# Ledger of designs, part 20: VHH binders against Uncharacterized protein AF_1724

Target 1, 305 residues: Uncharacterized protein AF_1724, of Archaeoglobus fulgidus (o28550)
Amino acid sequence: MEEKFRNCILGLAVGDALGMPVEGLSIENIRQLYGEVRDFLPSPYGDLNAGEWTDDTEQMVVLAESILETVYFDPENFAERLKRWFLETNSRRIGPSSTKAISNLMRGVHWTRAGVFSDTCGAAMRVAPIGLVYHFSLNLVERYAEISARVTHTGTAAIGGAVAVAVAIACNVLDFSDEEMLEEVLRRVEAYDNLLAEKIRYANEISDRDVEYAVEKLGNSISSLDVVPMAFYSYFAGKDFEESLIKAVNAGGDADSIAAICGAIKGAKGFAIPERWLEGLKDREFLEELATKLYELHMRIVKLT
Below, E stands for the ipSAE of ESMFold2; O stands for the ipSAE of OpenDDE; V2 stands for 0.75 times the mean of E and O plus 0.25 times the DockQ between their complexes.

## First folded at step 11 (VHH)

Design k2 (from j1 with V5Q Q44E L47F G60A F62S G72D S86K V87P; framework vhh_nb_b201; at its last look DockQ between E and O 0.94; V2 from the best seeds 0.81)
Fold by OpenDDE, look of step 11:
Structure k2 (fold): chain B 305 residues (1-305), chain A 119 residues (1-119)
Amino acid sequence: as target 1 above (305 residues)
Amino acid sequence: QVQLQESGGGLVQAGGSLRLSCAASGFTFDSDAMGWYRQAPGKEREFVAAITSGGDTYYADSVKGRFTISRDNAKNTVYLQMNSLKPEDTAVYYCAAKYTEGDRYYDYWGQGTQVTVSS
């Protein structure tokens, strides 16, 4: 179980870092520039080096640290930590919805009213710690995923996306089969957004098709309606961690988020991460320690229950 | 044109105090937050303290209990009271304002003021 925590957290960061260089590019552009991306590359804009990760991993860390502080998820604490993060970070890749929500928080708007009506994937990309720590209760995972999303995003697909990813991670930690995991995800996501649920289902159905077909049918924009299904496609389409992430990254668009989510879900399943990616990953030791702390917290909670 | 002008830096002995000021012009405190950052030689710029438009204050762990950020809306000025200064506090201190317009955020920076703490 501890290894799954590790692989989930590192997998998220690896996906983020792999996708970072090709964020915003089309599949055709990626092919023209790189052929196929299989390893870390620096940002074409010069703001990040190879192996460095973006606000996706940063916000995941913020959520993890919030949970480590409060034991049970506290949206007020999470909101405060988001504000602090926003002040400290050098990231220039913060999503538009998160930016606006955090601005509202800065201006003194309560977290229950600070979230913006948006379906972008900011909540889904960061939610992995919730799926990990609270997997002892899928209902709790769903509830906390929803609440954590609402701090910044109030669109039904944004919330549903966070729920989908968190529940998938929890199911994988619990050694659910892929079929069982998908059934649980779909059942819960339908309560928030039917279109998202349908697209996630379809993602599994077309897992034998190539990435071009998947992007054509599911999309690869910053919307949770695109990012989350594409992440699930990549998860199902790849036979191992490497293949899944390569598919996710080379899908282009919001590639860092697609790959981050895919990496988190695949890692939680227990797939090994290639050593070459771990060696090149920024702050690997920090992330490993973070995963350990989350695992220890989980163990403490269940012992007290 | 938005401008941030720092003042109050200088040389001080360890254990001493300084008070930095940042006068903002070209905009009011309609920003999301104003704060202080510092950069020591050979190091990256790091967060020191900030005050949000909502009135919340944040401090780096290294300065908690020693530094205090405050603002005067009438003067459109932010202050950083630095007490119990240490040699490791030596750096160029920059005033910053974070501003959000729509879905984009902007950082405005001062020219910086040198703070040197001698042992």
Scores: ipSAE 0.874, ipTM 0.949, lowest interface PAE 0.5, mean pLDDT 95
Fold by ESMFold2, look of step 11:
Structure k2 (fold): chain B 305 residues (1-305), chain A 119 residues (1-119)
Amino acid sequence: as target 1 above (305 residues)
Amino acid sequence: QVQLQESGGGLVQAGGSLRLSCAASGFTFDSDAMGWYRQAPGKEREFVAAITSGGDTYYADSVKGRFTISRDNAKNTVYLQMNSLKPEDTAVYYCAAKYTEGDRYYDYWGQGTQVTVSS
C-alpha cells in the first residue's frame, strides 16, 4: 500500500513536470516543435529547468502538509497554508481562480465565502492526498474533496472534478477494477455536475482512439470539464504508466494538469514509474518522504478507529 | 503609483536589534499583503515576514520568535522589529506589497536597506 502512496505522489509530480514545457500549446504546436514529448524538457521561457514542476505539485504539497498537521481535513488550516504558500512561492504559474480566491482570503474573507465561482481545475489537480489518506471511507473522501475544493472554487464541475480524482485514487489504492472505480466515480460526480460525469464516461468509451480525437471530443482547456475527462481518457488509454503519461502530456493545452492528474491516478493503481523520469525529477526525495508521511498518517488513523 | 521606501538598516552586533520601516505612498495601503523579503549576496531573495490586509501575520521559520511585523495604517507604514540578530540575518531587506488586479498578482518592491550583523 505504501508503494501506491509513493507512486501517486511521484506520479503527480512527474506528470506536472512532463507537461510544464508545453502548457498552452496545441497538439499541432507540440508536433511541430518536438514531434512527441516523451521526456522532461526545460521551459521555452527559461523560468524552469527540465524535471521541475509547477503549482499543481506545490498546491498538492500544501494540502498534504495541512492534513499531516491536523490529521483530519480542516479547511481553515488549508486556507491558512494556501495564504502562506502564496506569500512564499516563486511560482509565476498560478491559476486565475486560485489567485482571486487567495486574494479574498488575504483580505479577511472567511474560507466559506472566499471561493470563486469557476470551473477551472485547480481543486482537482491538488486533491490526491485526500484520496490517499482517507481511502478507508469513500464517503469521507468525497466529503473532504468537496470541502477542499470550496476553499478556492465553487463551480459544480470544479467540485465534481476534485471528487472524481480523489475517489478514483482511493478506489485504486483499494484495488478496484477500472470498471468498479469508474462506476463509483460516476455515481458520485453525477450529483455535482452531470455534464462532467457524462464526459468522464465518454472518456472511457473512446479510450481506443488517439489523443487528437480525444482532445477534439473532450477539450484541453483549464476547465475541469476538459482536464478531468482528458486525464481519465489518458488513464484508460495507456497500458502502463509511461504510455498514459505520454498521451496526457501530448494532449497540449493544460497539459501539466492533465498529466499530473493522470499520473496520480495511475500511480495509485500501483503502476511503476519509469526510473529515467524519477532520476530527473526535482526534489524526488522530499516527495518520497511526503508520501511516506501520508501513509503513516493513514495507518495511525486506521489503528485508532 | 505605489512607492515603497525602506529605512532603519545598518550595522549591528550579534544579539542586537534593529527596526526597519517601510513608508508606502501612491496606491492605498489596503494591498492584499505587505511584507519583508531579504537577499544575501549570491542568493535568491527569500521570504521573511508578511502581514495581510485581513490582519494575519506570517514568518519564515528562521525568524519566528525573533522578528515581529506590524502595520500603522494611519502612517501608511509597515515595520519589522528584528531582535536577537544573527550573522545569517545579514542581507538587503526589501519591503514588498502584494496586490491583485483582476486575476493577476503583482509585486511592488522598495529599493532595499542593508542589514549587517557582525559576530
Scores: ipSAE 0.655, ipTM 0.882, lowest interface PAE 1.4, mean pLDDT 93
ESMFold2 (binder alone), look of step 11: mean pLDDT 82; pTM 0.830

Design k3 (from g3 with G60A K98L D107E; framework vhh_7ocj_1; at its last look DockQ between E and O 0.90; V2 from the best seeds 0.80)
Fold by OpenDDE, look of step 11:
Structure k3 (fold): chain B 305 residues (1-305), chain A 119 residues (1-119)
Amino acid sequence: as target 1 above (305 residues)
Amino acid sequence: QVQLVESGGGLVQAGGSLRLSCAASGSIFEIDAMGWYRQAPGKQRELVAAITSGGDTYYADFVKGRFTISRGNAKNTVYLQMNSLSVEDTAVYYCAALYTEGDRYYEYWGQGTQVTVSS
């Protein structure tokens, strides 16, 4: 179980870092520039080096640290930590919805009203710690995923996307089959957004098709309606961690988020991460320690219940 | 468009105090937060303290209660009272104004004021 925590957290960061260089590019552009991306590359804009990750991983860390502080998820604490992070970070890749929501928070708007009506994937990309720590109760995972999303995003697909990813991670930690995991995800996501649920189902159905077909049908924009299904496609389409992430990254568009989510879900399943990616990953030791702390917290909670 | 003017830096002995001041002028816009950052030679810029328009304050871990950020009576004015200074606090201190326009995040920066703490 501890290894799954490790692989989930590192997998998210690896996906983020792998996708970072090709964020915003089309599949065609990626092919023209790189052929197929299989390893870390520096940002074409010069703001990040190879192996470095973006606000996706940063916000995941913020959520993890919030949970480590409060034991049970506290949206007020999470909101405060988001504000602090926003002030401290050097990232220039923060999503528009998160930016607006955090601005509202800084202006003194309560977290229950600060979230913006948006379906972008900011909540889904960061939610992994919730799926990990609270997997002892899928209802709790769903509840916390929803609440954590609402701090910044109030669109039904944004919320549903966070729920989908968190529940998938929890199911994988619990050793659910892929079929069982998908059933649980779909059942819960339907309560928030039917279109998202249908697209996630479809992602599994077309897992035998190539990435070009998947992007054509599911999309690869910053919307949760695109990012989350594409992440699930990549998860199902790949036979191992490497193949899944390569598919996710080379899908282009919001590639860092697609790959981050895919990496988190695949890692939680227990798939090994290639050593070459771990060796090149920024702050690997920090992330490993973070995963350990989350695991220890989980164990502490379970012992108390 | 917007200018931030810092003052109050200088040379001080370890254990001493300084008070930094920053005043924003220029185009009127809504600022989400104002803060102080510092950069030492060979190091990355780091947050020292910030205050949001909502009144929340944030401090870096190294501050440890030694510094206090506050707003002035004038709009878009902030102060940083620094007590118990140590050699490790030597850096260029920058005032920053943070704001959003649409869905974009923006920062205005002062020219910086040198703070040197001697042993």
Scores: ipSAE 0.875, ipTM 0.952, lowest interface PAE 0.5, mean pLDDT 95
Fold by ESMFold2, look of step 11:
Structure k3 (fold): chain B 305 residues (1-305), chain A 119 residues (1-119)
Amino acid sequence: as target 1 above (305 residues)
Amino acid sequence: QVQLVESGGGLVQAGGSLRLSCAASGSIFEIDAMGWYRQAPGKQRELVAAITSGGDTYYADFVKGRFTISRGNAKNTVYLQMNSLSVEDTAVYYCAALYTEGDRYYEYWGQGTQVTVSS
């Protein structure tokens, strides 16, 4: 299943890079400025070139490298790597909850207390490596997703969002049908946040409606209560990777996170990524190698049993 | 705001040592980390070493144990002890202080001090 690992990691980065230029814009702003975003664009602020990704992909890499080092998820190691990343990164697009939580960590607050009460989507946007490596146990995926979220976020929708995304990815690697995947996601998420579970269910129910309707009903703010359901809507509404990602990015708002999460889940299902997007993606070979390492780690864990 | 005053740069022979100092003035509350970054001509600025207010230290891979970052007793000064210097260490070294206000992240930079390693 190495291809599913590859397409999950690349799909996340493609979604991040597609949404990057339109972060914060409404659907109407996007229509007036671009018509419909279908390809990578440079940032309107000059900080990023077409095909470059943001903190969504960077933090996913931080989490991936943490579990590659420790084999099983170690929140102390992840917290340490988040601090190093913050010191080294050139990114100016770090989410508010991550910023405050990492500040707490730098001041010596233990990771069990450093997280902030917030429902922003920073935990959900980075969680893909957990869903990939530990897909052999959905209960482990859920537990590790929860703990990884708590390092920076203590809001119930933030934690539930990380669980939703990680479990969806794991189910898709396991070849669950969309209905079976949704059932597993909803059952687990409702234990954390009932409203989030309700909105994810509704995202599936309205998958035949257009993106403007979905944004009206689900929202497109940086909250996990908006981003995660909107990513699931985009996943269900598109017939292939390209259609899902175009719907996700053109939702506006926190478009890079909506599209990154959608791309991760769609890629984990095995949908092919358009080659034109892979050709333009920053550090494609690095991300492919990362996916290979995660796959090899998974295979070693399962082989050793 | 924090203002940073750097000292200790200069010319040194390969294999030699140099000690950089950076003194912070103004408010020292809520500084998350202080550290040293360097920039050689035509290259991007890169982390050399940092120390967090919680006491953790971080070093770039190229340091390879040769440099040590530390804080003074008053914790308003940071030092970078650089040993076993090589020509590749030639760069402008900048002191930085990293500060978070609410959800916003800020960096304060010194003017830079030139380190030149001759061989």
Scores: ipSAE 0.665, ipTM 0.880, lowest interface PAE 1.5, mean pLDDT 92
ESMFold2 (binder alone), look of step 11: mean pLDDT 81; pTM 0.818

Design k4 (from g3 with T100Q; framework vhh_7ocj_1; at its last look DockQ between E and O 0.80; V2 from the best seeds 0.78)
Fold by OpenDDE, look of step 11:
Structure k4 (fold): chain B 305 residues (1-305), chain A 119 residues (1-119)
Amino acid sequence: as target 1 above (305 residues)
Amino acid sequence: QVQLVESGGGLVQAGGSLRLSCAASGSIFEIDAMGWYRQAPGKQRELVAAITSGGDTYYGDFVKGRFTISRGNAKNTVYLQMNSLSVEDTAVYYCAAKYQEGDRYYDYWGQGTQVTVSS
């Protein structure tokens, strides 16, 4: 179980870092520039080096640290930590919805009203710690995923996306089969967004098709309606961690988020991360320690219940 | 467009105090937060203290209660009272104002003021 925590957190960061260089590019552009991306590359804009990760991983860390502080998820605490992070970060890749929500928070708007009516994937990309720590109750995972999303995003697909990812991670930690995991995800996501649920279902159905077909049918924009299904496609389409992430990254578009989510879900399943990626990953030791702390917290909670 | 004017830096002995001041002028922007950052030679820039328009304050971990950020009576002015200064606090201190434009967040930066703490 501890290894799954580790692989989930590192997998998210690896996916983020792998996707970072090709964020915003089409599949065709990626092929022209790089052929197939299989390893870390520096940002074409010069803001990040190879192996460095973006606001996706940063926000995941913020959520993790919030949970570590409060034991049970506290949206007020999370909101405060988001504000602090926003003041400290050098990231220039923060999503528009998150930016607006955090701006509202800084202006003194309560977290229950600060969220933006948007379906962008900011909540889904960061939600992994919730799926990990609280997997002892899928209802709790769903509840906390929803609430954490609403701090910044109030669109039904944004919320549903966060729920989908968190529940998938929890199911994987619980050693659910892929079929069981998908059933649980779909059942819960349908309560928030039917279109998202259908697209996630379809992602599994087309897992035998190539990435070009998947992007054509599911999309690869910053919307949760695209990012989350594409992440699930990549998860199902790859036989191991490496293959899944390569598919996710080379899908282009919001590639860092697609790959981050895929990496988190695949890692939680227990797939090994290639050593070459771990060796090149920024702050590997920090992330490993973070995963350990989350695991220890989980164990503490379970012992008390 | 927007200018941040800093003052109050200088040389001080360890254990001493300084008070930094920053005033924003120019184009009218809704500023979400103002604060101070510092950068020492060979180190990364780090947050010293910030105050949001909502009144929330944030401090770097190294501050440990030694510094206090506050707003002035004038709009878009902030002060940083620094007490119990140590040699490790030697750096260029920058005033910053954070604001949203469109879908992105931006920062205005001052020119920086040198703070040197001697042993």
Scores: ipSAE 0.875, ipTM 0.951, lowest interface PAE 0.5, mean pLDDT 95
Fold by ESMFold2, look of step 11:
Structure k4 (fold): chain B 305 residues (1-305), chain A 119 residues (1-119)
Amino acid sequence: as target 1 above (305 residues)
Amino acid sequence: QVQLVESGGGLVQAGGSLRLSCAASGSIFEIDAMGWYRQAPGKQRELVAAITSGGDTYYGDFVKGRFTISRGNAKNTVYLQMNSLSVEDTAVYYCAAKYQEGDRYYDYWGQGTQVTVSS
């Protein structure tokens, strides 16, 4: 089980770092510049080196450290840590909805009111620690994912996207089949956003089609309505971790988020991450230690209950 | 645009104290956070202390209770009281002001003030 925690956390960071250089590019632009992205690249903007990750991984770490401190999810603690992170980070890639929500928090707006009515994917991209630690109760995973999303995002697809990703991760740690995991995800997501649930279902149905077709049907914008279904498509379409992540990153658009989410879900299933990507990943040891701490927290919680 | 006026840096013996001041001018907007960041040669800029308009304060781990940030009575003015200074605190200290306008988030930086701590 510990390996699944490790591969979920590392997989998220690998996906983030793989997608980082091509964020914002179309499939055509990627094809012209690189043919197919298969390895880490430096940012074309000069802000990040090959193997470095973005706010996706940073915010995942913030959420992880929050629950390591509080044991059970505490939105007040998470909100405080988001403010500190925002003040400390050197990231130039923070999404507009997260930025506005954190601005509200800094002005003293309570977390129940600080969130922005937006469907961008910032809540889904960071939620992995909730799916890992609380996998012993899918209802708790759903509730904590929803609350964690509301700190910054109140759009129904944003909340549903966080629920989808956290539940998928939890199901994969529990060794659900892909069919069982999808059924559980759809059942919960449809209560938040019907279109998102339908797009996730469709992502599975078209998993035999190529990435260009999937992007045409599902989209690749920063919206949870695009990112989350594309991450599920990539998860289903690849036979292993490597193939899924290559499909995810070459989707373009919000490629780092698509690939980070795909990598988290694939890693939680236990698929091995190519060693060449782990060797190039910035702060690999830190992320491995984080995953170990999350696993130990889970074990402590289940011993108490 | 916002302009930041810094004061209070200089030379000090180890164990001594300094008080930094920063005021933001030319703004009609409420500033979300103001604070101090420092950068030593060859190192990345790091948070020293910040105070938000909501009243929360944040300190870098290296501060260890030695520094205190406070808001002045004048709008958009902050002070940093730096006690028990050591050679490792030698750096350029930058005042920063952060605020949200619409969908844009802005960071304004002062010119920096040198703090040098002699052994």
Scores: ipSAE 0.660, ipTM 0.882, lowest interface PAE 1.5, mean pLDDT 93
ESMFold2 (binder alone), look of step 11: mean pLDDT 81; pTM 0.822

Design k5 (from g3 with D103Y; framework vhh_7ocj_1; at its last look DockQ between E and O 0.86; V2 from the best seeds 0.00; counts 0 for: grease 25.1 > 24.2)
Fold by ESMFold2, look of step 11:
Structure k5 (fold): chain B 305 residues (1-305), chain A 119 residues (1-119)
Amino acid sequence: as target 1 above (305 residues)
Amino acid sequence: QVQLVESGGGLVQAGGSLRLSCAASGSIFEIDAMGWYRQAPGKQRELVAAITSGGDTYYGDFVKGRFTISRGNAKNTVYLQMNSLSVEDTAVYYCAAKYTEGYRYYDYWGQGTQVTVSS
């Protein structure tokens, strides 16, 4: 089980770092500039080196550290840590909805009202620690994922996307089959956003089609309605971790988020991450330690329960 | 355009105190946070202290209770009281204002003031 925690956290960071250089590019642009992205590349803007990740991984760490401090999810603690992160980060890649929500928090708006009515994927991209730590109760995973999303996002697809990702991770840690995991995800997501649930279902149905077809049908914008279904498509379409992540990154658009989410879900299933990607990953040892701490926290919770 | 005017740096003996001040001008929009960052030669700029417009305060771990940030009578002024200074506190201290306009955030920086702590 500990290896699944490790591969979920590392897989998220690997996906983020793989997609980082091609964020915002179309499939055609990626093909012309790079052919096919298969390895870490430096940012074309000079702000990040190969193997470095973005706000996806940074916010996942913020959520993880909040849970490690409070044991059970505390949205006030998470909101405080988001404010500190915003003050400390040098990232120029912070999503617009998170930016506005954290500004509201800094101006004294309570976390129950600070969130922005938006469907961007910022809540889904960071949620992995909730799916890992609380996998012993899918209802708790769903509740905590929803609350964690509401700190910054109140759109139904944003909240549903966070629920989808957290539940998928939890199911994969519990060794559900892909069919059992999908059924559980869809049943819960339908209560938040029907279109999102339908697009996730369709992502599975078209998993035998190529990435260009999937992007045409599902989209690759920063919306949870695009990112989350594309991440599920990539998860289902790849036979192993490497194939899934290459499909996710080469979807373009919000590629770092598509690949981060895909990497988290695939890693939670226990698929091995190519060693060449782990060797090049920024702060690999820190992320491994974080995963171990989350696993140890989970074990302590279930021992006491 | 936001402009930050800093004062209060200088040379001080270890164990001593300094008070830094900073005033922001030129901005009509509310600032989300103001604070102090420092940079020693060859090192990354790091958060020393910040105060948000909502009144929350944040300190770098190395501060360990020695520094206090406060807001002045004017809304766009901040002070940093630095006590029990040590040689490791030697750096250029920058006032910064962080604010959001719409869905974009901006960092504005002062020119920096040298703080030198001698043993």
Scores: ipSAE 0.735, ipTM 0.905, lowest interface PAE 1.1, mean pLDDT 93
Fold by OpenDDE, look of step 11:
Structure k5 (fold): chain B 305 residues (1-305), chain A 119 residues (1-119)
Amino acid sequence: as target 1 above (305 residues)
Amino acid sequence: QVQLVESGGGLVQAGGSLRLSCAASGSIFEIDAMGWYRQAPGKQRELVAAITSGGDTYYGDFVKGRFTISRGNAKNTVYLQMNSLSVEDTAVYYCAAKYTEGYRYYDYWGQGTQVTVSS
């Protein structure tokens, strides 16, 4: 179980870092520039080096640290930590919805009203710690995923996306089969957004098709309606961690988020991360320690329950 | 468009105090937060203290209660009272103003003021 925590957190960061260089590019552009991306690359804009990760991983860390502080998820605490993060970060890749929501928080708007009506994937990309720590109750995972999303995003697909990812991670930690995991995800996501649920189901159905077909049918924009299904496609389409992430990254578009989510879900399943990626990953030791702390917290909660 | 003017830096002995001031001028923006950052030679820039328009304050971990950020009576002015200064606090201190326009965030930076703490 501890290894799954580790692989989930590292997998998210690896996916983020792998996707970072090709964020915003089409599949065609990626092919023209790189052929196929299989390893870390520096940002074409010069803001990040190879192996460095973006606001996806940063916000995941913020959520993890919030949970570590409060034991049970506290949206007020999370909101405060988001504000602090926003003041400290050098990231230039913060999503528009998160930016607006955090601005509202800074202006003194309560977290229940600060979230913006948006379906972008900011909540889904960061939600992994919730799926990990609280997997002892899928209802709790769903509840906390929803609430954490609403701090910044209030669109139904944004919320549903966070729920989908968190529940998938929890199911994987619980050693659910892929079929069981998908059933649980779909059942819960349907309560928030039917279109998202349908697209996630479809992602599994077309897992034998190539990435070009998947992007054509599912999309690869910053919307949760695209990012989350594509992440699930990549998860199902790959036989191991490497293959899944290669598919996710080379899908282009919001590639860092697609790959981050895919990496988190695949890692939670227990797939090994290639050593070459771990060696090149920024702050690997920090992330490993973070995963350990989350695991220890989980164990503490379960013992007290 | 927006200018930030810092003052109050200088040389001080360890254990001493300084008070930094920052005033924003120029185009009128709704600023989400104002604060102070510092950068020492060979180190990364780090947050010292910030205050949001909502009145929330944040401090770097190294501050440990030694510094206090506050707003002035004038709009878009902030002060940083620094007490119990140590040699490790030697750096260039920058005033910053953060604001959001639409769905994009922006930062304005002062030119910086040197703070030197001697042993």
Scores: ipSAE 0.898, ipTM 0.960, lowest interface PAE 0.5, mean pLDDT 95
ESMFold2 (binder alone), look of step 11: mean pLDDT 82; pTM 0.832
ESMFold2, look of step 12: ipSAE 0.728; ipTM 0.899
ESMFold2 (binder alone), look of step 12: mean pLDDT 82; pTM 0.832
OpenDDE, look of step 12: ipSAE 0.896; ipTM 0.959

